# VHH binders against S-protein homolog 13 (SPH13): the designs that were tried, part 3

Target 1, 133 residues: S-protein homolog 13 (SPH13), of Arabidopsis thaliana (Mouse-ear cress) (q5xv33)
Amino acid sequence: GRLELKNEISGVASVRKAKLAVRCWSNEDDLGWNMLKPKQSRIWKFTTMNMWPFQKTEFRCQFRSGFGTTNEDVVTVFSVKDGFRKQCGVGGDECFWVAKRDGFYLRRIVKDGGGDSRKKYVDVLKSKWVWKW

## First folded at step 17 (VHH; from r2 with D31E Y100F)

Design u5
Fold by ESMFold2, look of step 17:
Structure u5 (fold): chain B 133 residues (1-133), chain A 122 residues (1-122)
Amino acid sequence: as target 1 above (133 residues)
Amino acid sequence: QVQLQESGGGLVQAGGSLRLSCAASGFTFDEYVMGWYRQAPGKEREFVAAISTGDYTYYADSVKGRFTISRDNAKNTVYLQMNSLKPEDTAVYYCAAIDFDFEGWTYTFDYWGQGTQVTVSS
């Protein structure tokens, strides 16, 4: 499968306000804090998730922006459990998340109507940026 | 030159009300989370209330239901309406502008005001 986090924060007075801090981890690896520049993506690809019995594998992240955090401090961005994959759109094997100035979105690939050669997506707001600390 | 200037403090009897204002200049106000903090004698500065850039509000449990934070981005001003005041609310109240520090990976208080004294008598 594939997980992408993209920083699309824009419409701000300086590049500093458009930066996004992310800290993501899986079962074994904590990748620590990293900064995504405007328009930058971070991509993970997985092969071990095909094994049976199913692994208890998930990717969780924390997000920090100049506008605040996600409402839930720890966000599950990919999981093999309980049909989570289907939330990511058609196929369910690829998940795409997007940070924008007003919040954090799931970018879902939706099935095209008719014979359109371009894939279509919709951005679904999952959390506005909030402040609880 | 960044400036945060609080006003509206004073002496009030328990059960009374005060409205604090904090006028801001020198930064893009609508891009900052703004907060109110307070420090009572002999205690450390503590969180009171915050308002996000999208007007999400958050309150300390001790003031929830009694205090209301608001902002006016056109006037670069944040307010704290304080009702049903108690002697325990006696403190110097500070407004603060909050941002994320990408070197230390923490939220920091980029700017603080000078503070305004609130004294609530029994």
Scores: ipSAE 0.534, ipTM 0.760, lowest interface PAE 1.5, mean pLDDT 85
Fold by OpenDDE, look of step 17:
Order: structure tokens, then sequence, then C-alpha cells
Structure u5 (fold): chain B 133 residues (1-133), chain A 122 residues (1-122)
């Protein structure tokens, strides 16, 4: 499995508000809390070797920022490549997660068949920042 | 200088409506969760409603379906539309700016207004 995350939170008065914390866990493992600074990108690779044969290990991830957390729908990362791809939809688009000031997004990299070197992407809002109290 | 100034309170008959406003200044408004609290005589201050930076709203069970919280970041103002008011809604209503500490999974009430009186008569 793979989790790629980019912190694009910007335009904040306090640097603290622009930080992003992420924690991913499964039934077997807890990766703990990790901090992404503004503009920082990180990739987490999940070991598939500990998977039961023909079973998918599901990782759940929680994201926190100075603006709140993702909603009750925890971001799910599958331990298999195809699981993550399913989130991107049909067409082989590459996806990664992006945190912005106004919410948490799935960024879809659109393969432009036109040979343009510039990769186009579409951001899909997955969660507004919510206040969990 | 940080200021939260409530307005819109007053006397209203049961079943009536009021719209409270809270004008904020002196801090980065759009980075805060804004909330309304109320305190009736002889009672503790209680949560009424809150709105996150992403406009996600929260309500106390006692006001659900009757009250609506909203915000205008361009005006640095949070609102509380109160419909179908009841005598038990009588209280001083306070505006609060709430900061979320994501590292500690806690929140702090950084700023409070002076409050506005709401009185609902039978």
Amino acid sequence: as target 1 above (133 residues)
Amino acid sequence: QVQLQESGGGLVQAGGSLRLSCAASGFTFDEYVMGWYRQAPGKEREFVAAISTGDYTYYADSVKGRFTISRDNAKNTVYLQMNSLKPEDTAVYYCAAIDFDFEGWTYTFDYWGQGTQVTVSS
C-alpha cells in the first residue's frame, strides 16, 4: 500500500495552523502521528508481506490541522496498489492526498494524451475540516 | 486589541425570533472556530452552537432545528438565527473564538464577548 500526502495549507497567520498531522493504523499496526510542515510532501509505504493470502489489509488514516480534522469518514488506504487505485476511479489516474486550508482533497493526476509535459490534475474535496469535540 | 462584540439581543415573545451577531476584531477570524454559548441565571454556561472554519455546524440538542449558526469571514462576523424561541432560551448569550490544538487534540476558548441578553417572555 501507499499513502502519498502533500501539505498545501497556506495563507495562514500562524505557522502552527499550516501544519498537518497524520496517523495511520490497522488492526495490527499503528504508525503513530507524523507531522508535515507546510509545503512538505511525504510518502508512506505499507508492507504487504504481512498480509494474509488473498486478503487486503486496510489502513485507516486520520488527519489533523489547525483548522480541524477530517470528518468521521476516515481515509482508507489499502495495502495493495489496486486498492488505492480504486479510489482514483477508472482510467489509471494517479492520485495522492492534499491538505488545503479549506479541506482535505484527493488529487487526481490526469494523463494527458497530448504529450504536454505539464501534468494536469483535479482536486476532489473529500472532507472539510471539522471540529471534533 | 481583540474584541468580540455581540448584538441583536432583546425581549421577544415565545415563538418569536431573534438574530444575534458577533463582530470580531484583533485576530485572524477565519482561522478560528466560532461558537455561541449562553448562561441563564443560576445556571452554568452551556454550549449552544459552533461553526468550524469549513462551515461545519454543531448544535446543542436543546436548540437543534430552531437555531442556525453561520459566519461571514469577509465581515469577521458570526451569526445566530434563533427561531421558535422559548422561555427556557432566556439567557445571556456569549460569542467565543475557539482554537483547535491538533497536536494535543484539545481546544481553547481564546476569546469571549461580553454577552448580549436574550429574554423570552411567555
Scores: ipSAE 0.572, ipTM 0.787, lowest interface PAE 0.9, mean pLDDT 87

## First folded at step 18 (VHH)

Design v3 (from u5 with Y32H V33T T106E Y111H)
Fold by ESMFold2, look of step 18:
Order: sequence, then structure tokens, then C-alpha cells
Structure v3 (fold): chain B 133 residues (1-133), chain A 122 residues (1-122)
Amino acid sequence: as target 1 above (133 residues)
Amino acid sequence: QVQLQESGGGLVQAGGSLRLSCAASGFTFDEHTMGWYRQAPGKEREFVAAISTGDYTYYADSVKGRFTISRDNAKNTVYLQMNSLKPEDTAVYYCAAIDFDFEGWEYTFDHWGQGTQVTVSS
């Protein structure tokens, strides 16, 4: 499987406003807070064998931007369960998330069925940036 | 020097209206989420409304449908139109600018105004 988190925040006066703070953890590791620069991605590649009950790959993350947070404070961005993986697109083996100036998106892979075109994506808004006071 | 200056507060009868303004200077206004908070006597400061850089608006449940936040980036000013005022809206209203601190990993109130008193009589 593959998980990509990409920062596409743009259209801002300074690179500082285009930064994205991310804190992720899995059953295996707490990565702490890290910053994604504009256009930067974090990519995890792994075998997604669901060896229940002992190994269940799941990534959960918090996102903080200069424009706010996601509505759900802790977002599941990858899980081996079929219900989750089908939401990521065809095959369910690749999940791709994108932060933009106006919100946080799931970039869903859509099979185009023909030609020599590269993979097609549809961006689905999952959360506007919000302020939780 | 950063300045946030609220105005437009006053005394009003229940059911009445007031319009608050917050004039900003000394920072990049159009890249900040701007908010209104209020503090009633004996209570903690509470969220009222916010408006993002993309003009998306957020309201506390207690003011939805009665209050409207707006901004004018050409004037570096954020507004709060308050209609159908109730005695429980009595408070000092504060304007705030909000941003994220990538060193401390937390949201901070970069700047606060001095506040403007709103008093709603029965």
C-alpha cells in the first residue's frame, strides 16, 4: 500500500503561511509534530497484508495550517479495512491526501480505462479549515 | 506596531441592533483569520464569530442567525453586525487575529484589541 500527504497550500504572501503542521502515528510509531513545506510530500510505502488480529496498519494524523485545523481533530488517513480503502479509490491500495489553502482534500484515484494518459484524480473536499475555540 | 481597535459598542434595548468594527494595522490582515470573542462579568472569554481569509464564517451556536461577521480587506477592517440582541449578549467584545506557531505547534492569538462594551438592557 501507499500513503501520501501533500502540502499544496499556495496563493499566500509568504512561505510561512503556506506551511502545514502534521502529527501522525500508527500502531508502530508516533512521529510527533513535523512541518511540510509548500509542495512537499510525506510518503509511506508498505505491504498492506491484513494479518488479523496481530498486525493492522492504520495511520492517524492531526493537521494544523495557518488557516485552521480539520473539523475532525484526529483524521484516519490510512487503514487496511476494506471500508476505508475503497474510499481512497480504485483498488484501495493508494491513499493520497492534499492540503490546499481552502481545506483538506482526499485525492481519489479514478481509473480512466484507456489511452496513454497518466492516472486521473478527483479531489474530494473532506474538511474546510476551521477554528475550534 | 500592531493595532486592533474596536468600536461601535454601547447601550441598547433588548431586541435592538449594534454594529461593531475592528480596524487593524501593522500586519498582513488579508492572510489572517479574524475573530470576535466576548467576556461577560464573572465568565470566561468565549468565542462569538470568526471569518477566514477565504470569507468562510463560523459562529457560536448562541449567536447563529442573529450575528453576521464580515471583513473588508481594502480597509483592514472586520465587522460584527449584532441583531435581536438579548441581555445575555452583554459583554466586552474583543477582536482577535489568529495564526499558527510552527515552533510551539499551537494556535496563538497574535493580537487582541482593547475591547468595546456592549450592554443590552431588559
Scores: ipSAE 0.293, ipTM 0.652, lowest interface PAE 2.7, mean pLDDT 83
Fold by OpenDDE, look of step 19:
Structure v3 (fold): chain B 133 residues (1-133), chain A 122 residues (1-122)
Amino acid sequence: as target 1 above (133 residues)
Amino acid sequence: QVQLQESGGGLVQAGGSLRLSCAASGFTFDEHTMGWYRQAPGKEREFVAAISTGDYTYYADSVKGRFTISRDNAKNTVYLQMNSLKPEDTAVYYCAAIDFDFEGWEYTFDHWGQGTQVTVSS
């Protein structure tokens, strides 16, 4: 499995508000909290924890920012030895997660057939920043 | 200096309505989740409602369906519309700016208003 995350929280008065914390876990492993600085990108690679024939490992991720938290199951990654499943576009579309001031987004890379080297993105809001009470 | 000033409280009969306002200053309002809390005599302060920077709203079970929290970032103000008030809603209502402390990995309530009294008579 793979989780690519970019912190695009910007335009904030406090640097603290622009920080993003991420925690991913499975039934077998807790990766703990990690901090992304503003504008920082990071990739997490998830390994299959189970042995054959049970090779599926599900990771869930939670995010925290100065604006709140995401719901627990915003990101789910299914890891298999030689493959993975993630929430992404149809087919071979590439996607990654983006944190913004107003929420947590899934960003899909739109392939433009026009030969423009500039990547176009479509952002879909997946979670507003919320409180867990 | 951070200031939160509540207003709109008062005496109302059961079944009545009040609208509380909280005017904020001294901090970046639109970067904060705002909340309302209340404290009745002899009881602990309890959560009433909160609204995130993205206008996601939260309510205590006791006020769901009756209270509505909203915010106006242009006015640096958070509101609490209270309908169908009950005597059990009698309390001092406090406005709070909620922040996240990354050092302690916890949400904190660093700024409180002075509170406004709400009294609901039977």
Scores: ipSAE 0.208, ipTM 0.611, lowest interface PAE 1.9, mean pLDDT 85

Design v4 (from u5 with Y32H I98V T106E T108K Y111H)
Fold by ESMFold2, look of step 18:
Structure v4 (fold): chain B 133 residues (1-133), chain A 122 residues (1-122)
Amino acid sequence: as target 1 above (133 residues)
Amino acid sequence: QVQLQESGGGLVQAGGSLRLSCAASGFTFDEHVMGWYRQAPGKEREFVAAISTGDYTYYADSVKGRFTISRDNAKNTVYLQMNSLKPEDTAVYYCAAVDFDFEGWEYKFDHWGQGTQVTVSS
């Protein structure tokens, strides 16, 4: 499977304010806080299995932006659980998330239908940025 | 020198309106989230409203629909229009400038004003 987090925050006065702080972990790997610059992506590729020791197939993240955070303190961004896989689009083993100025989106990959090399997608709002401080 | 100067506080009757202003100097106003916080006697300081660098606004549930935050980047000023005031809005109101610190991974309250008293009678 594949998980991508992309920072598409734009239209702000300063590049410094377009940065995104992310902290992600799987069941046994906590990656700590990291910074995503504008237009930068973080990509994970992994085996998608439901059995220990293969529990790495669930990823959860926290987000901080110049606009605040997500409604949910912790967002599940990938899971092998059946209900989750369908959200990510065709096949269910690739999930793509995008931070924008107004919020955090799931970028759902949909069929092209026409053989165009460019993939088609629909951005679905997961959470507007909220302020909790 | 950095300063946040609140003004516009005072005594007002319940159901009335009041407009707070906060003039900022000595820092990059356009790059900060600006916020209003309040503290009633014997209570902790609480969030009231915030406005981002992109003019997105955020409100505590207790003031949503009654209060409006706005900013004028040309004048380095943030405002809080308070309508339909209630006695429970009585507090000292503080202006704050907030930024995210990518070295410490935390939101930092860079600057606070000294506060302005709002007293709602009824």
Scores: ipSAE 0.499, ipTM 0.730, lowest interface PAE 1.7, mean pLDDT 84
Fold by OpenDDE, look of step 19:
Formats: sequence, structure tokens, C-alpha cells
Structure v4 (fold): chain B 133 residues (1-133), chain A 122 residues (1-122)
Amino acid sequence: as target 1 above (133 residues)
Amino acid sequence: QVQLQESGGGLVQAGGSLRLSCAASGFTFDEHVMGWYRQAPGKEREFVAAISTGDYTYYADSVKGRFTISRDNAKNTVYLQMNSLKPEDTAVYYCAAVDFDFEGWEYKFDHWGQGTQVTVSS
């Protein structure tokens, strides 16, 4: 399993506000808390469970930013070899997570058969930043 | 200099309504969670309501359904509409701006106004 996360929190007065803390874990791995600086990307790898004929990776993440946290304390992600099974579109689209100022997004990279070197993507808001009390 | 100035408090009869305002300056308003606390005489300061940068709202159980928090980023102002007021709502109400302390690994209200008195008579 693979998790890619990009911190795209921008347009902030303080660099501190643009920081993103993330902790991901699975049944097999606990990756602990990590800090992503603005514009920083990181990839987490998890052990894939071989459940013939399917490969499955289940892991959970917690996010904290200067703007808050996700609506739920834990984000559950199901991943297969080439992406998020339940989150990515048909046709082998690639998905990864993006943190922005207004929330946490799932980004889908749409494969364009065209000669344009620019990858098109669609961002889907998964969680607004909230405050936990 | 960070400034939070509350207004709109006063004396009201039970069942009445008040609208509190908090004018903020000295920081980037739209980057902060804003909230309200209150402190009654002889009691500890307690959470009332908060609103995130994405307009997600939070309320204490005691005020749910009666109070509404909102914000106007263009005016750097946070509001607290208080309906169906009860004598138990009598307190000094404080406006607060929330920040995250990465060193302490915690979210907290760290900027406070001077407060506005709300008195609800029976």
C-alpha cells in the first residue's frame, strides 16, 4: 500500500499556519507523527495484505494543521497496488491526498490520452478543517 | 497588536435575545478559528461556541439550539446570536482567537477580549 500526501496550504501570513502534521498507521505499521512543510510531499508505504485475488492495504491517518484537524480523528484509506481502490476512478487513475487552506482533499489524476504533458486532476473535498474540543 | 473587542452585551429578560459582536484586529482573521467563552461569578470560564475558518461551528451542549455563531471575514468580526436566553446564561462573555501550538502540540485559544457582560433576569 501507498499513501502520497502533498501539503498545498498556501496564502498564509505565517509559515506556521501552513504546516501539516500527519500520523498514519496500519495493523502492521505505526509511522508516528510527521511534519510536512508547505509544498512538501511525502509518501508512506504500508504492508500490503495478499488476499488472493486481491491485494489490500488498510491504513488510517490523523491530520493536524494550523487550521484544525479533519472531521474525524482518523481517516481510513483502502489502497491497492496502483491507487486507492474505493476512491480512484476507473481506468487506473492515480490518487493522492492534498491538504489545502480550506480543507483536506483527495486528488484524482485523470489520465488524458492527449499529448499534453500537463496532468489534469480533480480535487474532491473530503474534510473541512475542524476544531476538536 | 492583537485586539479583540466585544460588544452587544446587556440586560435582557428570560426568553429574550442578544447578539454579541467581536471586532478583531492585529492578526490575520480569516486564518483563525474564532470562539466565545463565558464566565459566571464564582465559576470557571467555559466554552460556548466556536467557528472554524471553513465556517464549521461548535457549541456547548448547554447552548445548542439557542445560540448561533457566525463570522464575517470582510469585517474581521465574529458574532454570537443568543436566543431563548436563560438566567443561567448570565456571565461575562469573552471573544477568543484560536491558534495551534506546534511546540506544545495543542490547539488553544490564546487571544482574548476584555469581555462583555450579559445578564438575564428571571
Scores: ipSAE 0.312, ipTM 0.647, lowest interface PAE 1.5, mean pLDDT 84

## First folded at step 19 (VHH; from v1 with V33A T108K Y111H)

Design z6
Fold by ESMFold2, look of step 19:
Structure z6 (fold): chain B 133 residues (1-133), chain A 122 residues (1-122)
Amino acid sequence: as target 1 above (133 residues)
Amino acid sequence: QVQLQESGGGLVQAGGSLRLSCAASGFTFDEYAMGWYRQAPGKEREFVAAISTGDHTYYADSVKGRFTISRDNAKNTVYLQMNSLKPEDTAVYYCAAIDFDFEGWEYKFDHWGQGTQVTVSS
């Protein structure tokens, strides 16, 4: 499987306002705080145990932007559990998330219905940035 | 260079009102959450109110219903309307821009002015 978190925050006066702080956990392993520069991605590639009862792979993250945090403090960005994988689009083994100036988005890969076989995507808003005081 | 200048403080009797202003320059004002904090003699600086880039407002419990924060992005100014003032509101009031600190991994204030004194007499 594949998980990508990309920082696409733009349209800001300074590069500093476009930085994104992210802290993720892979199951029991806390990966700590990291900073994503504008246009930078963090990519994880992994093998999933997707058989009962061995569904183990899950990634959860916290986000801090120059414009606030996600509405839910901890966001599941990948899971082998039933239902989650189809949110990510065709195949469900690759999930792609994008931070933009106005919020956090799931980039879902969908098929074009026409004769063009090339894949396309849509960005689905998952959370506007909010402030937690 | 970031500059924040508070004004509008003074001496008032209990039950009175004051309106504080904070003029900002040196940064793109509408990209920052703004806040008011106060420091009473012998105490640590405490949160009073904040306003987000989307104009959502937040208040300390001690001032809810009495204080109103607002902003005017065209004038690069944040305001604090203080009504029904009490002697315990006596403090130096500071405004600040709020941003994320990538060294300490927390939201913090980038700049403080000298503050404006508010004194509420009984």
Scores: ipSAE 0.477, ipTM 0.723, lowest interface PAE 1.7, mean pLDDT 84
Fold by OpenDDE, look of step 20:
Structure z6 (fold): chain B 133 residues (1-133), chain A 122 residues (1-122)
Amino acid sequence: as target 1 above (133 residues)
Amino acid sequence: QVQLQESGGGLVQAGGSLRLSCAASGFTFDEYAMGWYRQAPGKEREFVAAISTGDHTYYADSVKGRFTISRDNAKNTVYLQMNSLKPEDTAVYYCAAIDFDFEGWEYKFDHWGQGTQVTVSS
């Protein structure tokens, strides 16, 4: 499996406010906290486990920024049968996570069947930044 | 330099109202969530209310329905409207800006003001 995250938090006065903290874990394996600098991308590569009966690998992440945290843990499920693409929408598009100033997004990479080499993106808001106390 | 200046405190009778103000300077105000804490004598400082950059509001259970937090980004000011005040609301009220500590991986209030005294008599 492959999970990509991009920090696109911009338009802030300080670099600190544009940083993104991420903590991910798979099953019970905590991968710890990591920080993404502005414009930085990170890719997690992992082996999908064939766990009966669901044959899915769950990858959970919590995101924190200077503007708040995701409302809930972001779950990415990698299925042996359907793969990650099922989560990207109809058509088997590629997608990855994007953090922006106003929230956390799933970005879909729309493939143009017309031979256009330009990447087209569709961003879908998954979570506004919220504060949890 | 970051500065937070609280005002509007005072003595009020139970059931009365006060409006606190916090004037902020020295940082980009509209990029920060702002909040209020209070500390009564002999007690720990406790959360009262917070407002995000998106104007989402959060309240302690003890003040829900009575207190209202708001902000004016043009004035770099955060407000706390306190209605139906009770003697147990007596405390020094502090204004703070929320920041994220990337070393400790936690959100926290920072840049505390000097506080303003609120006294509610029975």
Scores: ipSAE 0.458, ipTM 0.736, lowest interface PAE 1.1, mean pLDDT 87
Fold by ESMFold2, fold request of step 21:
Formats: structure tokens, C-alpha cells, sequence
Structure z6 (fold): chain B 133 residues (1-133), chain A 122 residues (1-122)
């Protein structure tokens, strides 16, 4: 399996406003806060099993941008459970998420398109940035 | 250099109205959420209202229905319209910008002005 979180926040007056803070858990293990600069990615590669007793791989993350947070404070970004993996597109074993100026998106790689080595994708809005008080 | 200037305070009878202004400079105003806080003598600062970059508004329970926050990005100014004022609204009112602190991993109000005094008499 593969999980990628990419910061594509752009179109801002200052690079400071394009930084993204991310804190993730791998299952119950807290991986801590990290900062992603514009265009930077955080990538995890791993082997997944979806059969009992090996159905344990799950990543959950918090996001903090210069424009707010996601509507749900902790977002599941990868899980081996049925249903979740199909959301990530072809194969369901690789999930790609993208932060943009207006919100947080799931990037699904799809087969329709150019028909050669160039891939096509669809960005699906998961959450606009919101402020929580 | 970031600068915030509050104005529009004064002495008002209970039930009256005031409109506070906060002029901002030294940063790209429309990229920041803005807020108002107040502090009475001997008391801690109290959240009053906030307005996001997308113009969503948030209010403390004590002021809902009486106060309205707004912003004018062309003038780099945030406003607080205060209606039906009560003696308990007496305080110095401050505005601030909100940004994320990558050293403490939390949102902070980093920039504060001198404040403007609001006094509501019975």
C-alpha cells in the first residue's frame, strides 16, 4: 500500500500562508506534527492485509492550514477495511490526498484519459477549510 | 510591520449602540481571520467575535443577537456593530489577526492593538 499527503496550496501572497501542518496516527501510534512546505509530500509505503487477524492498517490525520482546518478534525486517510479502499480509485491500495488553497481533496487516479504513460486523475473535495471556535 | 488600530469607543447609555473599527496594515488582510476580544479591569480577556477569510462569523453567547462582526477587505478594516448595549459590555475592546504557529502547533492571535474603551452607563 501507499499513502501520499501533498501540499498544493498556492496563489497566496506569502509562502507562510501556504504551509500545512499535519499530525498523523498509524493505527494508535502518534507520529507527531510535521510541516509541509508548498509542493512537498509526506509518503508512507507499506504492505497491507485485509483478512482477519491482519486488518489493522489505518492512518488518521489532523490538518492545519493558513485558512483553517478540515470539518472533521481527525480524517481517516487510509484504511484496509472494505469500502474505504475503493474510494482511493484504481486498485484501492494507494491513496493520494491533496491540500489546496480552498480545501482538502482526495486525488483518485483513473484509467480514462490520455491512453498512454500519462495518468489522469479526479480531485474530489473532502472538506473546505473551516475555522472552529 | 503589522499594525492594528481600534477606534469608535466611547461612553454610551444602556440600550445604545456603538460601531468599532479596526484598521489593519503590514499584512495581506484578506488572507487572515480576524477577531475581537474585550477585557474589563481586573478580569481576563474574553472572546467576543471572529470573522473568517470566507466571511463566516462566530460570536460569544453573551453577545449573540446584539453584536455583528463584519469586514471590508478593500479598506483593510474589521468592524464590530454593538447594539442593545448593557453595563456588562463595559471593557477595552481589542482586535487581532489569527494565524497558525508552527513552533507551538496551534492557532494564535499574534497581533494586538492598543484597544478602544467602551463604557456603558446605567
Amino acid sequence: as target 1 above (133 residues)
Amino acid sequence: QVQLQESGGGLVQAGGSLRLSCAASGFTFDEYAMGWYRQAPGKEREFVAAISTGDHTYYADSVKGRFTISRDNAKNTVYLQMNSLKPEDTAVYYCAAIDFDFEGWEYKFDHWGQGTQVTVSS
Scores: ipSAE 0.492, ipTM 0.745, lowest interface PAE 1.4, mean pLDDT 85
Fold by ESMFold2, fold request of step 21:
Structure z6 (fold): chain B 133 residues (1-133), chain A 122 residues (1-122)
Amino acid sequence: as target 1 above (133 residues)
Amino acid sequence: QVQLQESGGGLVQAGGSLRLSCAASGFTFDEYAMGWYRQAPGKEREFVAAISTGDHTYYADSVKGRFTISRDNAKNTVYLQMNSLKPEDTAVYYCAAIDFDFEGWEYKFDHWGQGTQVTVSS
């Protein structure tokens, strides 16, 4: 499996406003806070078996942007469960998320191996940036 | 120089309404979340309402349904419409700007106005 989190925040007055703070857990393993620069990605590749006796793979993340956080404070961004993987697009083994100035998007793969073998994507808004008080 | 200036406070009867304004200068206003906070005598400042860089709004439970925060990015101004006012709403109301601190991994209130007094009579 593959999980990509990409920072596409742009159209801002300063680089500071385009930075994205991310804190993720792989299952119970806290990976800590990291900063993504504009246009930077964080990528994980892993085994995605959801069968005994293998451990299930799940990633949950918190996001902090110059414009707020996601509606759900902790967002599941990858899970081996069939219902989740199908949301990521054709194949269901790769999930691609994109932060933009106005919110957090799931970048779905809607066509793979087309006429020129180029992947096609549709960005689906998951959450506008919001503030939690 | 960053400046925030609140206005629109005053004395009003219980059940009445006031509209507060906060004029901002010295920073790129539409890139900042803005909030209203209040402080009654002898108490700490408490959160009232916030508005994101978009249209998302947030309210303390004590003011939900009575107060409405809004912003006008063209005028660099944030507003607080206060309806159905109660004596317990009496306080100095402050406007503040918020940004994220990548050293402490937390949102901070970076700039504060001078405040405007709201007094609600019984």
Scores: ipSAE 0.402, ipTM 0.729, lowest interface PAE 1.6, mean pLDDT 84
Fold by ESMFold2, look of step 20:
Structure z6 (fold): chain B 133 residues (1-133), chain A 122 residues (1-122)
Amino acid sequence: as target 1 above (133 residues)
Amino acid sequence: QVQLQESGGGLVQAGGSLRLSCAASGFTFDEYAMGWYRQAPGKEREFVAAISTGDHTYYADSVKGRFTISRDNAKNTVYLQMNSLKPEDTAVYYCAAIDFDFEGWEYKFDHWGQGTQVTVSS
């Protein structure tokens, strides 16, 4: 499988406002805070077909943008659970998340109809940016 | 260069009202959450109120129902309407923009103004 987090925050006056801070965990492995520049992605590639002994593998992340955080402070961005993978789109093997100026989106790949636009997607809003005071 | 200038402070009797203004320049005002903070002598700086780009407002419990934060993006200005003032509200009031610090990985108050004194007499 494949997990991608992409920063597409744009339409802002300064580079500072377009940066995205992310902190992710896989099981108990804390990957620490990292900064995604505009248009930058973090990509993880892994096998989900050979899950034993990696049952219940989840990637969870916190997000901090120039416009706030997600509604839930900790967002599950990948899970081996059947219900979660079905939400990621065709096949369920790849999950693609995108941060935009107005919020955090799941990018579902829903059409692979040929031509030079081989993959089509729909961005589904998962959370507007909010402030936690 | 980022500048914040608070005004509207002064001496007022308990139960009175004041309206603070904060004029901002040197940054794209409508892209920032804005807040008011205060510091009384011998106390830590404390949160008073904040306003997001939209209509979402947030208040400290001690001022809820008495203070109202608002913003005018056309004038690059944040306001704090303070009603039913108490001697405990005596402090220097600061306006600040809220931004994320990529060195400390936390939201911080950036672009502090010089503050405006509010004194509430018994």
Scores: ipSAE 0.515, ipTM 0.743, lowest interface PAE 1.4, mean pLDDT 84
Fold by OpenDDE, look of step 19:
Structure z6 (fold): chain B 133 residues (1-133), chain A 122 residues (1-122)
Amino acid sequence: as target 1 above (133 residues)
Amino acid sequence: QVQLQESGGGLVQAGGSLRLSCAASGFTFDEYAMGWYRQAPGKEREFVAAISTGDHTYYADSVKGRFTISRDNAKNTVYLQMNSLKPEDTAVYYCAAIDFDFEGWEYKFDHWGQGTQVTVSS
């Protein structure tokens, strides 16, 4: 499976406030904490369980921004190898995660049937930033 | 220079009310969650309340339903309305801004003020 995360936190006075911390792990691997700079993207590649036709990769991520965390301490993402259905939107759309100042989003890449090379995005808010005190 | 200045503390009888204020300067106030801590004599400093940049509020169980945290970004001020005060609420109350430590990978309160004394008599 493949997961992409993009840090789009912007409009902040301090670069520090635009940074994003992320930790992803699966049952097999802990990727530890990583920091994404503003506008930075990161791709995680996970091994897909070879259980045809139910090939899937389950991994969890924790996101921490200067504005808080997601509502859930852990975000569970289901992914499959290329060519298989992802737990993402409708149809064959590709998705990746986007962090913004006001929250954490799932971005869907909408494929236009017309051969237009321009990618259209639909952002769905998954969580506002919250604190867990 | 970051500064936090608490005010509004004092002596009050049990069941009474106080409103604390914290004036902030030296940083972009609306980008930070703000919070209140308190420390009673001989006890550890404890969390009281916090408010996010999106006005989400969080409270310690001991003060939930009695205390209300709010903020005015135009005034760079965070408030703590304390109702139904109890002697157990006696403490020095501190204002702080929440920050994320990317070295320690943890959230923390930082930029503490000098505190304001709250005394609740029985």
Scores: ipSAE 0.582, ipTM 0.779, lowest interface PAE 0.8, mean pLDDT 86
Fold by OpenDDE, fold request of step 21:
Structure z6 (fold): chain B 133 residues (1-133), chain A 122 residues (1-122)
Amino acid sequence: as target 1 above (133 residues)
Amino acid sequence: QVQLQESGGGLVQAGGSLRLSCAASGFTFDEYAMGWYRQAPGKEREFVAAISTGDHTYYADSVKGRFTISRDNAKNTVYLQMNSLKPEDTAVYYCAAIDFDFEGWEYKFDHWGQGTQVTVSS
């Protein structure tokens, strides 16, 4: 399994508020808590059991920012066959996760007909930051 | 220096209303979620209400529908409008700012005011 995450939290007074905490785990692995600095991208690889064609491994993550948690405290991330990125929609689009000040997004990588050299991104809000007490 | 100062507490009759204020200073107020807690005599401190930076509000079940939390970022102030007060609402009310501890990997209310007393008589 694989998780690709980018921290794009910005526009804050303190760099501390732009940090992102992430913890991911599967049935096989617990990667523990990690912090992403502002503008940092990171990829986590998981040990997978029964991968393709039987993708039984479920990857779970917690994302926490200075602005709150995701609506669901635990987010399920699934690996895909190609590149272990999350597939979005029909057509082989790839996705990765992006944290912004106003929420947590799934970013789609849209291939412009010109090949891998020109990547367009479409961000889809998956969760606003919320608080859980 | 971070400071939170509560005000607006007092004595009210059951069914009455109070509006608490919490003036904040020493930090970037609009980047913090704010919350209210209360502690009744002989009881533990309990969550009352919170408001996110995006004005999302959260309430304890015991106060839901009666209390309203709001904020004015221009004034660095968070408010708690308390309506239909009950004797059970008697407590010291505390204002807090929530932050995330990247060492302990948990959210904390690191900053507290001294509290304001709310007394509701039957």
Scores: ipSAE 0.636, ipTM 0.804, lowest interface PAE 0.6, mean pLDDT 87

